# Miniprotein binders against q96jn8r1131to1294, part 7

Target 1, 164 residues: q96jn8r1131to1294
Amino acid sequence: TLEFLENHGKNILLSNGNRTATRVASYNQGIVVINQPLVPQLLVQVRIDFLNRQWTSSLVLGVITCAPERLNFPASACALKRAAWLLRGRGVFHNGLKICEKFGPNLDTCPEGTILGLRLDSSGGLHLHVNGVDQGVAVPDVPQPCHALVDLYGQCEQVTIVNP

## First folded at step 10 (miniprotein)

Design Ua
Fold by ESMFold2, fold request of step 11:
Structure Ua (fold): chain B 164 residues (1-164), chain A 93 residues (1-93)
Amino acid sequence: as target 1 above (164 residues)
Amino acid sequence: SDAFRLFFEARRIIEEGGDPEEALKKAKEAFELFIKEGNLEFAAFTAIVIVELLKKLGKDPEEIKKWIEIAIELAEKAGNKWLVRLARKLEKE
């Protein structure tokens, strides 16, 4: 089954058989990674369980293309300068550089209960799903293997891996 | 879940400098629900929060010691090394 890796941000406590990630302190140190690489038949979905609206920014969603098991994660995903493709707020970022101004919904405004999904298509395109609806290709050709990443940043205090 | 709602309500009170007695009440209610749900990780973490609140309120050292023992036991049952380390630090303070 899909689980969050034991290697994660310092402020994360995993529960529910490592399918639920909770940020238990501060606003950052909340990076988690899914234990299996993305493949075209696999849709990785997380539900936003708890938000603290006093923060203006919320979770970051994306992929890393390096092996995550022993990687030293930075305090926030936006500091990943290598091997990372991220959806943040209204933009798409590659290794810290914005490559698209607007794709899909604004992640900073997604409410509790939103289900966010990532999958690769047969061409290596990274798709975002929102509440079961494919938003199209965020990144056209992601190197494989890659792993789904969530940064429980700011507003986002808990996410849970859910079935499609 | 109701357990996590109560947990986060207690966390908000603590973070906002609210009444620690009210935070303690919510944390104890969350603890009981986490036990019922079999959520050992959050039962342990919530017990740690309860200890911190009891210390802040100047409660009976015997009660504090009992909750520290609960936190350690649950953290060990959860198999979470970070939680065990966190709970055992409570013994030193």
Scores: ipSAE 0.822, ipTM 0.926, lowest interface PAE 0.8, mean pLDDT 93
Fold by ESMFold2, look of step 10:
Structure Ua (fold): chain B 164 residues (1-164), chain A 93 residues (1-93)
Amino acid sequence: as target 1 above (164 residues)
Amino acid sequence: SDAFRLFFEARRIIEEGGDPEEALKKAKEAFELFIKEGNLEFAAFTAIVIVELLKKLGKDPEEIKKWIEIAIELAEKAGNKWLVRLARKLEKE
């Protein structure tokens, strides 16, 4: 069963059997991590439940290869400078460096109800899914094991893990 | 859920400096729905928000004390140590 780890950003309150993450303060400190690494055949999906459109930026999706159970998370995922591959806005970032200007939809404009998925293919490629539709390979060579991460940043106030 | 919709509506009012009486009404409605859903974490957190609103509004100290006790009880039932510490901090204010 997929859950968010108890080790998470300090502004997160978990509920719904640790399948729902809510940012209960401020605009940051909202990093959550899925409780098991990505493997081929595993599709991790989250639904955007609540947004506050007064912020300009929204959630970040991605993976880390550091062991997440005891990791000291920064306030925002964009500050991860090691072992991180992130999807933010329309961009793809590796260790804080933008490596692709445009991949998939603009995450900052995804509405409530959007289901976003992460999957690792058999070649180590990281795929983004949007409402069940594979957007292709965002990152071709992700080291394993890697762990799915969501940063409930800015606009994004709640996400829930959903089944494929 | 409707509970979370009301919770976030109350949060918007608080953040934007709106009417704390309206925020309190929405928070109390959210609280009742969280109880019905068995969402102990958010029932406890919402009770904490209710206490903060009651204090801001200068409401009856007896009512405030009752809500603090509710928040602590629910936080303990949820098994959430952070919520327990947050709720007990309200007693010192």
Scores: ipSAE 0.761, ipTM 0.904, lowest interface PAE 1.0, mean pLDDT 92
Fold by OpenDDE base, look of step 10:
Structure Ua (fold): chain B 164 residues (1-164), chain A 93 residues (1-93)
Amino acid sequence: as target 1 above (164 residues)
Amino acid sequence: SDAFRLFFEARRIIEEGGDPEEALKKAKEAFELFIKEGNLEFAAFTAIVIVELLKKLGKDPEEIKKWIEIAIELAEKAGNKWLVRLARKLEKE
């Protein structure tokens, strides 16, 4: 069963069998990691449940290739300097460096109810799914094993893991 | 869920400096729903929020004590050490 790990950002409260992550304070310290590593053809999805529109930025979605159980989470995913491939806004980032300017829809403007998914293809390409629609390869040849990461940042106050 | 909607509404009121009585009303309603839903984590956390609101409003110390005990009990049942520590701090304030 897909769940968020107990090792998470300090402003996160897990519920619903660790399938729902809620940021209960501030605008940051909201990183969570899904327990099972991504394997080819496995679609991992989260739904945006609640947004606080006083902020401009929203959730960050991506993968990490380091051991998530031992990770000391920074205040935001943007501060990850190793083993991190992230989708923020319309950009794709590797270890804090933007490697793609425009990809898929703007994550900062996704409304509540949006379902975001990550999937590895047989070639190691990381795909973004939005409401079930494959947006294409965001990151080619991602090292494995890797874990899906969600940063409940800014507007994003709650997400829930959903099954395809 | 409706519980979370009420919870976040209460939070918004608090964050925006709105009427704490209204926030308390919503928080108590959210609490009841979280209990019904079996969401012990958020029942506990909401109880903590209720305590903070009651203190802010200068409410009856016995009611405050009751809610602190509720928060601790639920946090322990949830098995969440962070919530337990947070709830225990309320006794010292």
Scores: ipSAE 0.784, ipTM 0.910, lowest interface PAE 0.6, mean pLDDT 95
Fold by OpenDDE base, fold request of step 11:
Structure Ua (fold): chain B 164 residues (1-164), chain A 93 residues (1-93)
Amino acid sequence: as target 1 above (164 residues)
Amino acid sequence: SDAFRLFFEARRIIEEGGDPEEALKKAKEAFELFIKEGNLEFAAFTAIVIVELLKKLGKDPEEIKKWIEIAIELAEKAGNKWLVRLARKLEKE
């Protein structure tokens, strides 16, 4: 089953069989990684459960291609400088550098209840799903194996892995 | 989850420097709901928050001790070493 790894950001408390991640302090240190690597046609989804609108930025979603169990997580996903493809706001980032200005809906404005999904296609393209709707290829050629990453940052206080 | 809603409301009060008595009330309500939901991790963590609030309010040491014990017990039942460590630290503060 899909679960968040025990190796996670310092402000995260896992619950619900490690399917729910909650940031219990501050606005950062909220990175979590899903245990199973993404394989073609596997849709991994998380639901935004709680938001604090005090902050402007919200969760970051993406993938990492390094070993997640040994990763020393920085305070935010933005500080990942290698092996990282991230969706933040409407931008796509690779190792901290913006590679796409406008992609899909703005993650900073997604309301509670929004279900965000990641899926690899047969060509290695990383797709973003929003409430079950395929938004297209965010990253055309993602190295495998890779793991889905969620940074509970700013507004985002809780997410839960949900089945498709 | 209503439990989480109450939990976050309590946190907001604390973070904004609001009335700790109100935060305590909400935290206790959240705790009861977490217990009913079988969410041991957050029952334990909320108990820790309750301890911190009780200390801030200068409440009875016996009540504080009770909640520390609850926090430790629930953390152990949850099998969460981090929570256990956090709860144990409360005894030393």
Scores: ipSAE 0.816, ipTM 0.919, lowest interface PAE 0.6, mean pLDDT 95
Fold by ESMFold2, fold request of step 11:
Structure Ua (fold): chain B 164 residues (1-164), chain A 93 residues (1-93)
Amino acid sequence: as target 1 above (164 residues)
Amino acid sequence: SDAFRLFFEARRIIEEGGDPEEALKKAKEAFELFIKEGNLEFAAFTAIVIVELLKKLGKDPEEIKKWIEIAIELAEKAGNKWLVRLARKLEKE
């Protein structure tokens, strides 16, 4: 079954059989990684459970293409300078560089209860799903293997892995 | 869940400099619900928050000692070494 890895950001406390991640301090140090690599038939979904709207930015979604078990995570996913493809706000980032200004909905405005999904298509394209609706290809050719990553940043204080 | 709702309500009060008595009430309610649902990780963490609030409020040292022991016991039962370290740190202070 899908769960968050025990190797995670310093401000994360895992619960619910490692299927729920909570940021219990500050606004950062909230990176979590899903324990299985993405494959075309796998849709990884998380529900936004709790937000603090006092922050302007919210969670980051994406993938890392290096082995996550022994990584030293930075305070923010956007500081990952290698092997990272990230969705933040409406932007797409590769290794810290913005490569697309507008893709899909603005993640900073997603309310509590939103279900966000990541999936690879058969061509290695990374798809974002929002409440079950495919938003299209955010990144056309992601190297494999890769693992789904969530950064519980700013507004986002809790997410839970849910089944499709 | 109702437990997490109360937990985050207490956290907001603490972070915004609100009434620590109100935060303590919500934290204790969240603790009871986390126990009932078997969420040992958050029962332990919430007990740690309760200790911090009791110390801030200058409450009875024996009550504080009781909650420290609860936090340690639950952290050990949860098998979470980070929580055990946090709870043990409260005992030294």
Scores: ipSAE 0.824, ipTM 0.926, lowest interface PAE 0.8, mean pLDDT 93
Fold by OpenDDE base, fold request of step 11:
Structure Ua (fold): chain B 164 residues (1-164), chain A 93 residues (1-93)
Amino acid sequence: as target 1 above (164 residues)
Amino acid sequence: SDAFRLFFEARRIIEEGGDPEEALKKAKEAFELFIKEGNLEFAAFTAIVIVELLKKLGKDPEEIKKWIEIAIELAEKAGNKWLVRLARKLEKE
């Protein structure tokens, strides 16, 4: 069963069998990691449940290749400078550096109810799924094992892991 | 979730400096729904919010004590140490 790990950002409260993450304070400290590592053909999906539109930026989605159980999470995913591939806005980032300017939809403008997914293909390519539609390879040749990461940042106040 | 909708509405009222009585009403409604849904974590957390609102409103100390006890009990049942600490902190304020 896919769940969020107990090791998470300080402003996160988990519920619903650790399948729902809610940021209950501030605009940051909202990083969560899904327990099972991504393996080929495993589709991991989260639904945006609640948004606070007073902020401009929204959630960050991606993967980390370090051990998540012992990770000291920074205030935001953007501060991860190693072992991190992140989708923010329309950009793809590796260790804090933008490696792609425009990919998929703008995560900052995704409405409530949007389902975002990550999947590795057999070649190690990381795919983004939006509402069940494969957007293509966001990151080629991602090291394994890796774990899906969600940063409930800014607008994003709650997400829930959903089945495909 | 209607419970979460009410919860966030209550939070918005608080954050915006709105009517704490309205926030309290929504929080209590959210609490009841969280209990019904079996969401112990947010039942506990909402109870904490209710305590804070009751204190802000200068409500009866006995009612405040009651809700603190509820918060602690639910936090313990949820097995969430963070919530337990938060709930216990209410006794010291």
Scores: ipSAE 0.816, ipTM 0.919, lowest interface PAE 0.6, mean pLDDT 95

Design Ub
Fold by OpenDDE base, fold request of step 11:
Structure Ub (fold): chain B 164 residues (1-164), chain A 93 residues (1-93)
Amino acid sequence: as target 1 above (164 residues)
Amino acid sequence: SDAFRLFFEARRIIEEGGDPEEALKKAKEAFELFIKEGNLEFAAYTAVVIVELLKKLGKDPEEIKKWIEIAIELAEKAGNKWLVRLARKLEKE
């Protein structure tokens, strides 16, 4: 089953069989990684459970291609400088550098209840799903194996892995 | 979950420097709901928050001790080593 790894950001508390991640302090240190690597046609989804609109930025979603169990997580996903492809706001980032200005809906404005998904296609393209709707290829060629990453940042206080 | 709403409300009160008595009330309510929901992790963690609030308010040492024990017990039942360590630290503060 899909679960968040025990190796996670310092402000995260896992619950619900490690399917729910909650940031219990501050606005950062909220990175979590899903245990199973993404394989073609596997849709991994998380639901935004709680938001604090005090902050402007919200969760970051993406993938990492390094070993997640040994990763020393920085305070935010934006500080990942290698082996990281991230979706933030409407931008796509690779190792901290913006590679796309406008992609899909703005993650900073997604309301509670929004279900965000990641899926690899047969060509290695990383797709973003929003409430079951394929938004297209965010990253055309992602190295495998890779793991889905969620940074509970700013507004985002809780997410839960949900089945498709 | 209403439990989480109450939990986050309590946390916000604390972070904003609001009335700790109000935070305590909400935290206790959240705790009861977490117990009913079978969410041992957050029942334990909320107990930790309650302890911290009780200490801040200068409440009765016996009540504080009670909630520390609750926190430890629930953390152990949850099998969460991080929570256990966190709860144990309360005894030393």
Scores: ipSAE 0.800, ipTM 0.913, lowest interface PAE 0.6, mean pLDDT 95
Fold by ESMFold2, look of step 10:
Structure Ub (fold): chain B 164 residues (1-164), chain A 93 residues (1-93)
Amino acid sequence: as target 1 above (164 residues)
Amino acid sequence: SDAFRLFFEARRIIEEGGDPEEALKKAKEAFELFIKEGNLEFAAYTAVVIVELLKKLGKDPEEIKKWIEIAIELAEKAGNKWLVRLARKLEKE
């Protein structure tokens, strides 16, 4: 079963059998990672449960390609300088550098109740799903193994893993 | 859920420097709902928030002590080591 790893950002409190992540303080230190690596048939989905609109930026979604169990997470995912492919706002980032200006919807405007999904296709392409709708390939060839990551940044205060 | 709505409303008041009595009221309501839901992690964490608010407000030390004991008990039942440390820190302050 899919759960968030116990190794997570300092401001996260896990609940609901480690399927719900809540940022309980500040605006950052909210990185969580899914406990199983992505495989081509696995769709990892999270629902945005609570937002605080006083912030301008919201969650970051993506993958890390290094072992997450003992990793020291930075304050925000965008500070990851290796082994990271991230979707932020409308952009796609690799190791902290923007590689695509516009892919899919603007994550900063997704409302509460939005279900965001990540999966690999059979060629190693990383797909974003939004409310069940495949947005296409964000990254064409992601090294494996990789793990799905959510950074409960800024507006985003709670997400829950949901099954497809 | 209504529990989390009240929890975040209390948190916004605290973070924005609002009225701690209003935050305390919402936190206590959230606590009761977290108990009803069986959400031990957030019942424990909310009890810690309640203690911090009671201390800020200069409330009765006996009430503060009882809420500390509640926070510790719930944190232990939740099996969350970080919550236990957080709650026990309140005893030393």
Scores: ipSAE 0.772, ipTM 0.906, lowest interface PAE 0.9, mean pLDDT 93
Fold by OpenDDE base, fold request of step 11:
Structure Ub (fold): chain B 164 residues (1-164), chain A 93 residues (1-93)
Amino acid sequence: as target 1 above (164 residues)
Amino acid sequence: SDAFRLFFEARRIIEEGGDPEEALKKAKEAFELFIKEGNLEFAAYTAVVIVELLKKLGKDPEEIKKWIEIAIELAEKAGNKWLVRLARKLEKE
């Protein structure tokens, strides 16, 4: 079963069998990682449960290729400078560098209830799914194994892993 | 859930410097709902928030003690080490 790992950001409280992550303090320190690695054709999805609109930025979604159980999480995903491919706003980032300016919908404006998914295709391309719609390849040729990462940042206060 | 809505409303009041009495009211309501839902993690954490609010408001020490004990008990039942540490810290303050 898909769950968030116990190793997570300092402001995260897990509940619902570790399927729900809630940032219970501040606006950062909210990184969580899903336990099962992304293997080809596995669709991992999270639902945005609660948002705080006082912030402009929202959650960051992506993958890491390092061992998640031993990772010392920074305050935000943006501080990950290795082994990280991230979707923030409409941008795609690799190790902190923007590699795409406009991809898919703006994650900063996704409303509560939005279901975001990640999936590797047979060629190693990382796909973003939004409410069940494949937005295409966000990152080509992602190293494997990799794990889905969610940074409950800014607006995003709670997410829940949902079944496809 | 309604419990989470109340919980976050309480947090927003606190973070925005609003009326702590109102925050306390919402937190207590959220707590009851979390208990009803069987959400031990958030029942425990909400109890922690309640303790902090009670202290801020200068409420009765006996009530504060009661809620600290509730927080610890629920945290232990939840088996969440982070919550247990957090709740135990309140006892030492």
Scores: ipSAE 0.801, ipTM 0.914, lowest interface PAE 0.6, mean pLDDT 95
Fold by ESMFold2, fold request of step 11:
Structure Ub (fold): chain B 164 residues (1-164), chain A 93 residues (1-93)
Amino acid sequence: as target 1 above (164 residues)
Amino acid sequence: SDAFRLFFEARRIIEEGGDPEEALKKAKEAFELFIKEGNLEFAAYTAVVIVELLKKLGKDPEEIKKWIEIAIELAEKAGNKWLVRLARKLEKE
């Protein structure tokens, strides 16, 4: 079964058999990583459970391509300067650099109940799914192994891993 | 869940400088639901929040001591060392 890793941001408390991540303080220190690497045809999905609309920006979703058990996570995913491909707002970022200005819907406006999915296609392309709808290839050739990452940033206070 | 909704309602009151008695009421309700659901991690964490509110309100030291013991016991039962450290810090303060 898919779970969040015990190695996570300082403000995260895991529950529900490590399938629910909650940011219990502040606006950052909320990075979590899925325990198993993405393999072709595995769809990893999380549901946004709780938002605080006081903040302007919301969660970041993406992948890291280095071993997550050995990482010291920064306060925010945007500070990852190596081995990271991130979806933030409408943009796609690689190692802190925006590589696509508009891809898919704006993550900062996704409401509670939104289900966000990540999968690799047979060519190593990273796909975003939103409420079951494939948004296309965000990143054409992601190195493997990689792990799905969620940063419970700003608005986003809780996410839960859900089955496809 | 209803437990988490009450938990976040209490958190909003605390963060916005609202009435700590109202926050305490919601936190205690959330605590009971977390216990009923078997969510030991959040039962323990909510007990820590309850202690912080009781201290802010100047409540009876014996009530505060009771809640600290509850938080420690639940954190140990959950097997969460970070929660145990968090709860034990309340004994020193």
Scores: ipSAE 0.829, ipTM 0.926, lowest interface PAE 0.7, mean pLDDT 93
Fold by ESMFold2, fold request of step 11:
Formats: C-alpha cells, structure tokens, sequence
Structure Ub (fold): chain B 164 residues (1-164), chain A 93 residues (1-93)
C-alpha cells in the first residue's frame, strides 16, 4: 500500500495509516515522500484536502532521485539543490533552477478537492495528472529509481493519498 | 472532514489573535470527533492545543492536568514519539 514515509518535514503530522499528511504549524517544513519508487504502472495520486488562501504560493509536487529514508529535508522543496525535479506554479524546476516556464495548470490556483497524480511512462517521462486527466510529459527522462514528493507549502495544509 | 474543519478553524483563531474561548470550543468539538473517528494522532495533538488554550485563559490547574494526561495517553496509544515528547513537555510548563 502507498503511504507517506515516516521521514518527513518537521511540521508534518501523519494520520490515516500514514496516507494523510497535515502541516500543523507555520507555512513550511512540510515535505512528504511516497514510500515506493515510481514504476511505469504506478499512478501516485494525492487529493488537496485543506488550503489557507491567505498565502499566494501553494504545494509543490515532484520527484527525488536519491534515497529518501535518510535525507535531511530542507524547510521547502525549492531549496533542494540536487536529485530533485519539481512542479511549482506552472513551472518545472531541476535542482532549484527553472527549466520550463509553463508546463501545465498553475498549482497555486488548484482548489480543495483537486486530485494530482504522478506517473512515469515507459521511456522515463514524468507525467502530471489533474483530476484524472494526463497533462503530458513534464520531465522527459527522469533518473530511476525516484520517489514522488509533495511539499505542503503555503496554502496547502493537508493532502491525502487516494486510489485511482 | 468535519473534525479537521473545526481543527483548522481553531488554528486560524489562534494565529490571528482571535478569541481564545472560541478557539477552545472548536478544539474541544474537533477532539470529540477525532476520538469518534479513531484518529489517535489528531486526538492527541488537539488535546495539546486544548492545554495551551486552557493555560492562556488561566483555567483551573486541575482541568489542565487532566488534559495533559489525556494528551500523553493518546500520544502513547498512537505510538508516535514526537507526540509523546510534545505532550510531556506540557507537564514542565
């Protein structure tokens, strides 16, 4: 079963059999990682459960390509300077550098109830799904193994892993 | 869920400097729902929030002690070391 790893940001409290992540303080320290690496047939989906719209930035979604169990996570995913491929707003970032200005929907405007999905295709391309709809290849050749990552940043206070 | 809705409503009041009596009411309602749902992690964490509010309001020390014991018991049942540490820190304060 898909769960969030026990190694996570300091402001996260896991519940619901480690399938729900809640940021219980501040606006950051909210990185969580899915316990299984992505494989071509695996679709990892999270639902946005709670937002605080007083912030302008929201969650970050992506993958890390190093072993997540022993990492010391920074305060925010955007500070990951190695082994990271991230979707933030509409942009795609690699190791803190923007590599695509405009890929898919703006994550900062996704409402509560939005289901966001990540999967790899057979060539290692990373796909974003939004409410079941494939948005195409965000990153064409992600090194493997990799794990899905969510940063409950700013607006985003809770997400839950959901089945397709 | 309704439990989390009440939990976050209480959190907003606290963060915005609102009425701590209103926050306490919502936190206690959230606590009851978390217990009913079997969400031990958030029942324990919400009990910690309740203790902090009771202390800020200058409530009966015996009531505060009771809630600290509730928070510790639930944190231990949840098997969460961070929650146990958080709850036991309240005994010092």
Amino acid sequence: as target 1 above (164 residues)
Amino acid sequence: SDAFRLFFEARRIIEEGGDPEEALKKAKEAFELFIKEGNLEFAAYTAVVIVELLKKLGKDPEEIKKWIEIAIELAEKAGNKWLVRLARKLEKE
Scores: ipSAE 0.827, ipTM 0.927, lowest interface PAE 0.7, mean pLDDT 93
Fold by OpenDDE base, look of step 10:
Structure Ub (fold): chain B 164 residues (1-164), chain A 93 residues (1-93)
Amino acid sequence: as target 1 above (164 residues)
Amino acid sequence: SDAFRLFFEARRIIEEGGDPEEALKKAKEAFELFIKEGNLEFAAYTAVVIVELLKKLGKDPEEIKKWIEIAIELAEKAGNKWLVRLARKLEKE
């Protein structure tokens, strides 16, 4: 089953069989990684459960290609300098560098209840899903194996892994 | 869930420097609901928050001791080492 790994950001408390991640302090230190690597045609989804609107930024979603169990998490996903492809706001980032200015909906404005998904296609393209709707390829030719990463940053205080 | 709503409301009060008595009330309510829901992790953590609030308010040492014991017990039942360490620290403060 899909779960968040025990190796996570310092401000995260896992619950619900490690399927729910909650940031219980501050605005950062909220990175979590899903245990199973992404494989073609597997849709991994998380639901935004709670938002704190005092902040302007929200969760970051993406993948990492390094071993997640050994990862020393920085305070935020945007500080990852290797093996990281991230969706933040409307941008796509690789190792901290913006490689796409506008893609899909703005993650900073997704309301509670929004279901965000990641899926690899047969060509290694990483797709973003929003409420079940495929938004297209965010990152082409992602190295495998890779793991889905969620950074509960800013507004985002809780997410839960949900089945398709 | 209502438990989480109450939990976050308590957190907001604390973060904004609001009335700790109100935060305590909400935290205790959240605790009861987490217990009913079988959410041991958040029951334990909420107990930690309750201890911190009780200390801040200068409440009865016996009540504080009671909640520390609850926090430790629930953390252990949850099997969460981080929570256990956090709860044990309360005894030393």
Scores: ipSAE 0.777, ipTM 0.909, lowest interface PAE 0.6, mean pLDDT 95

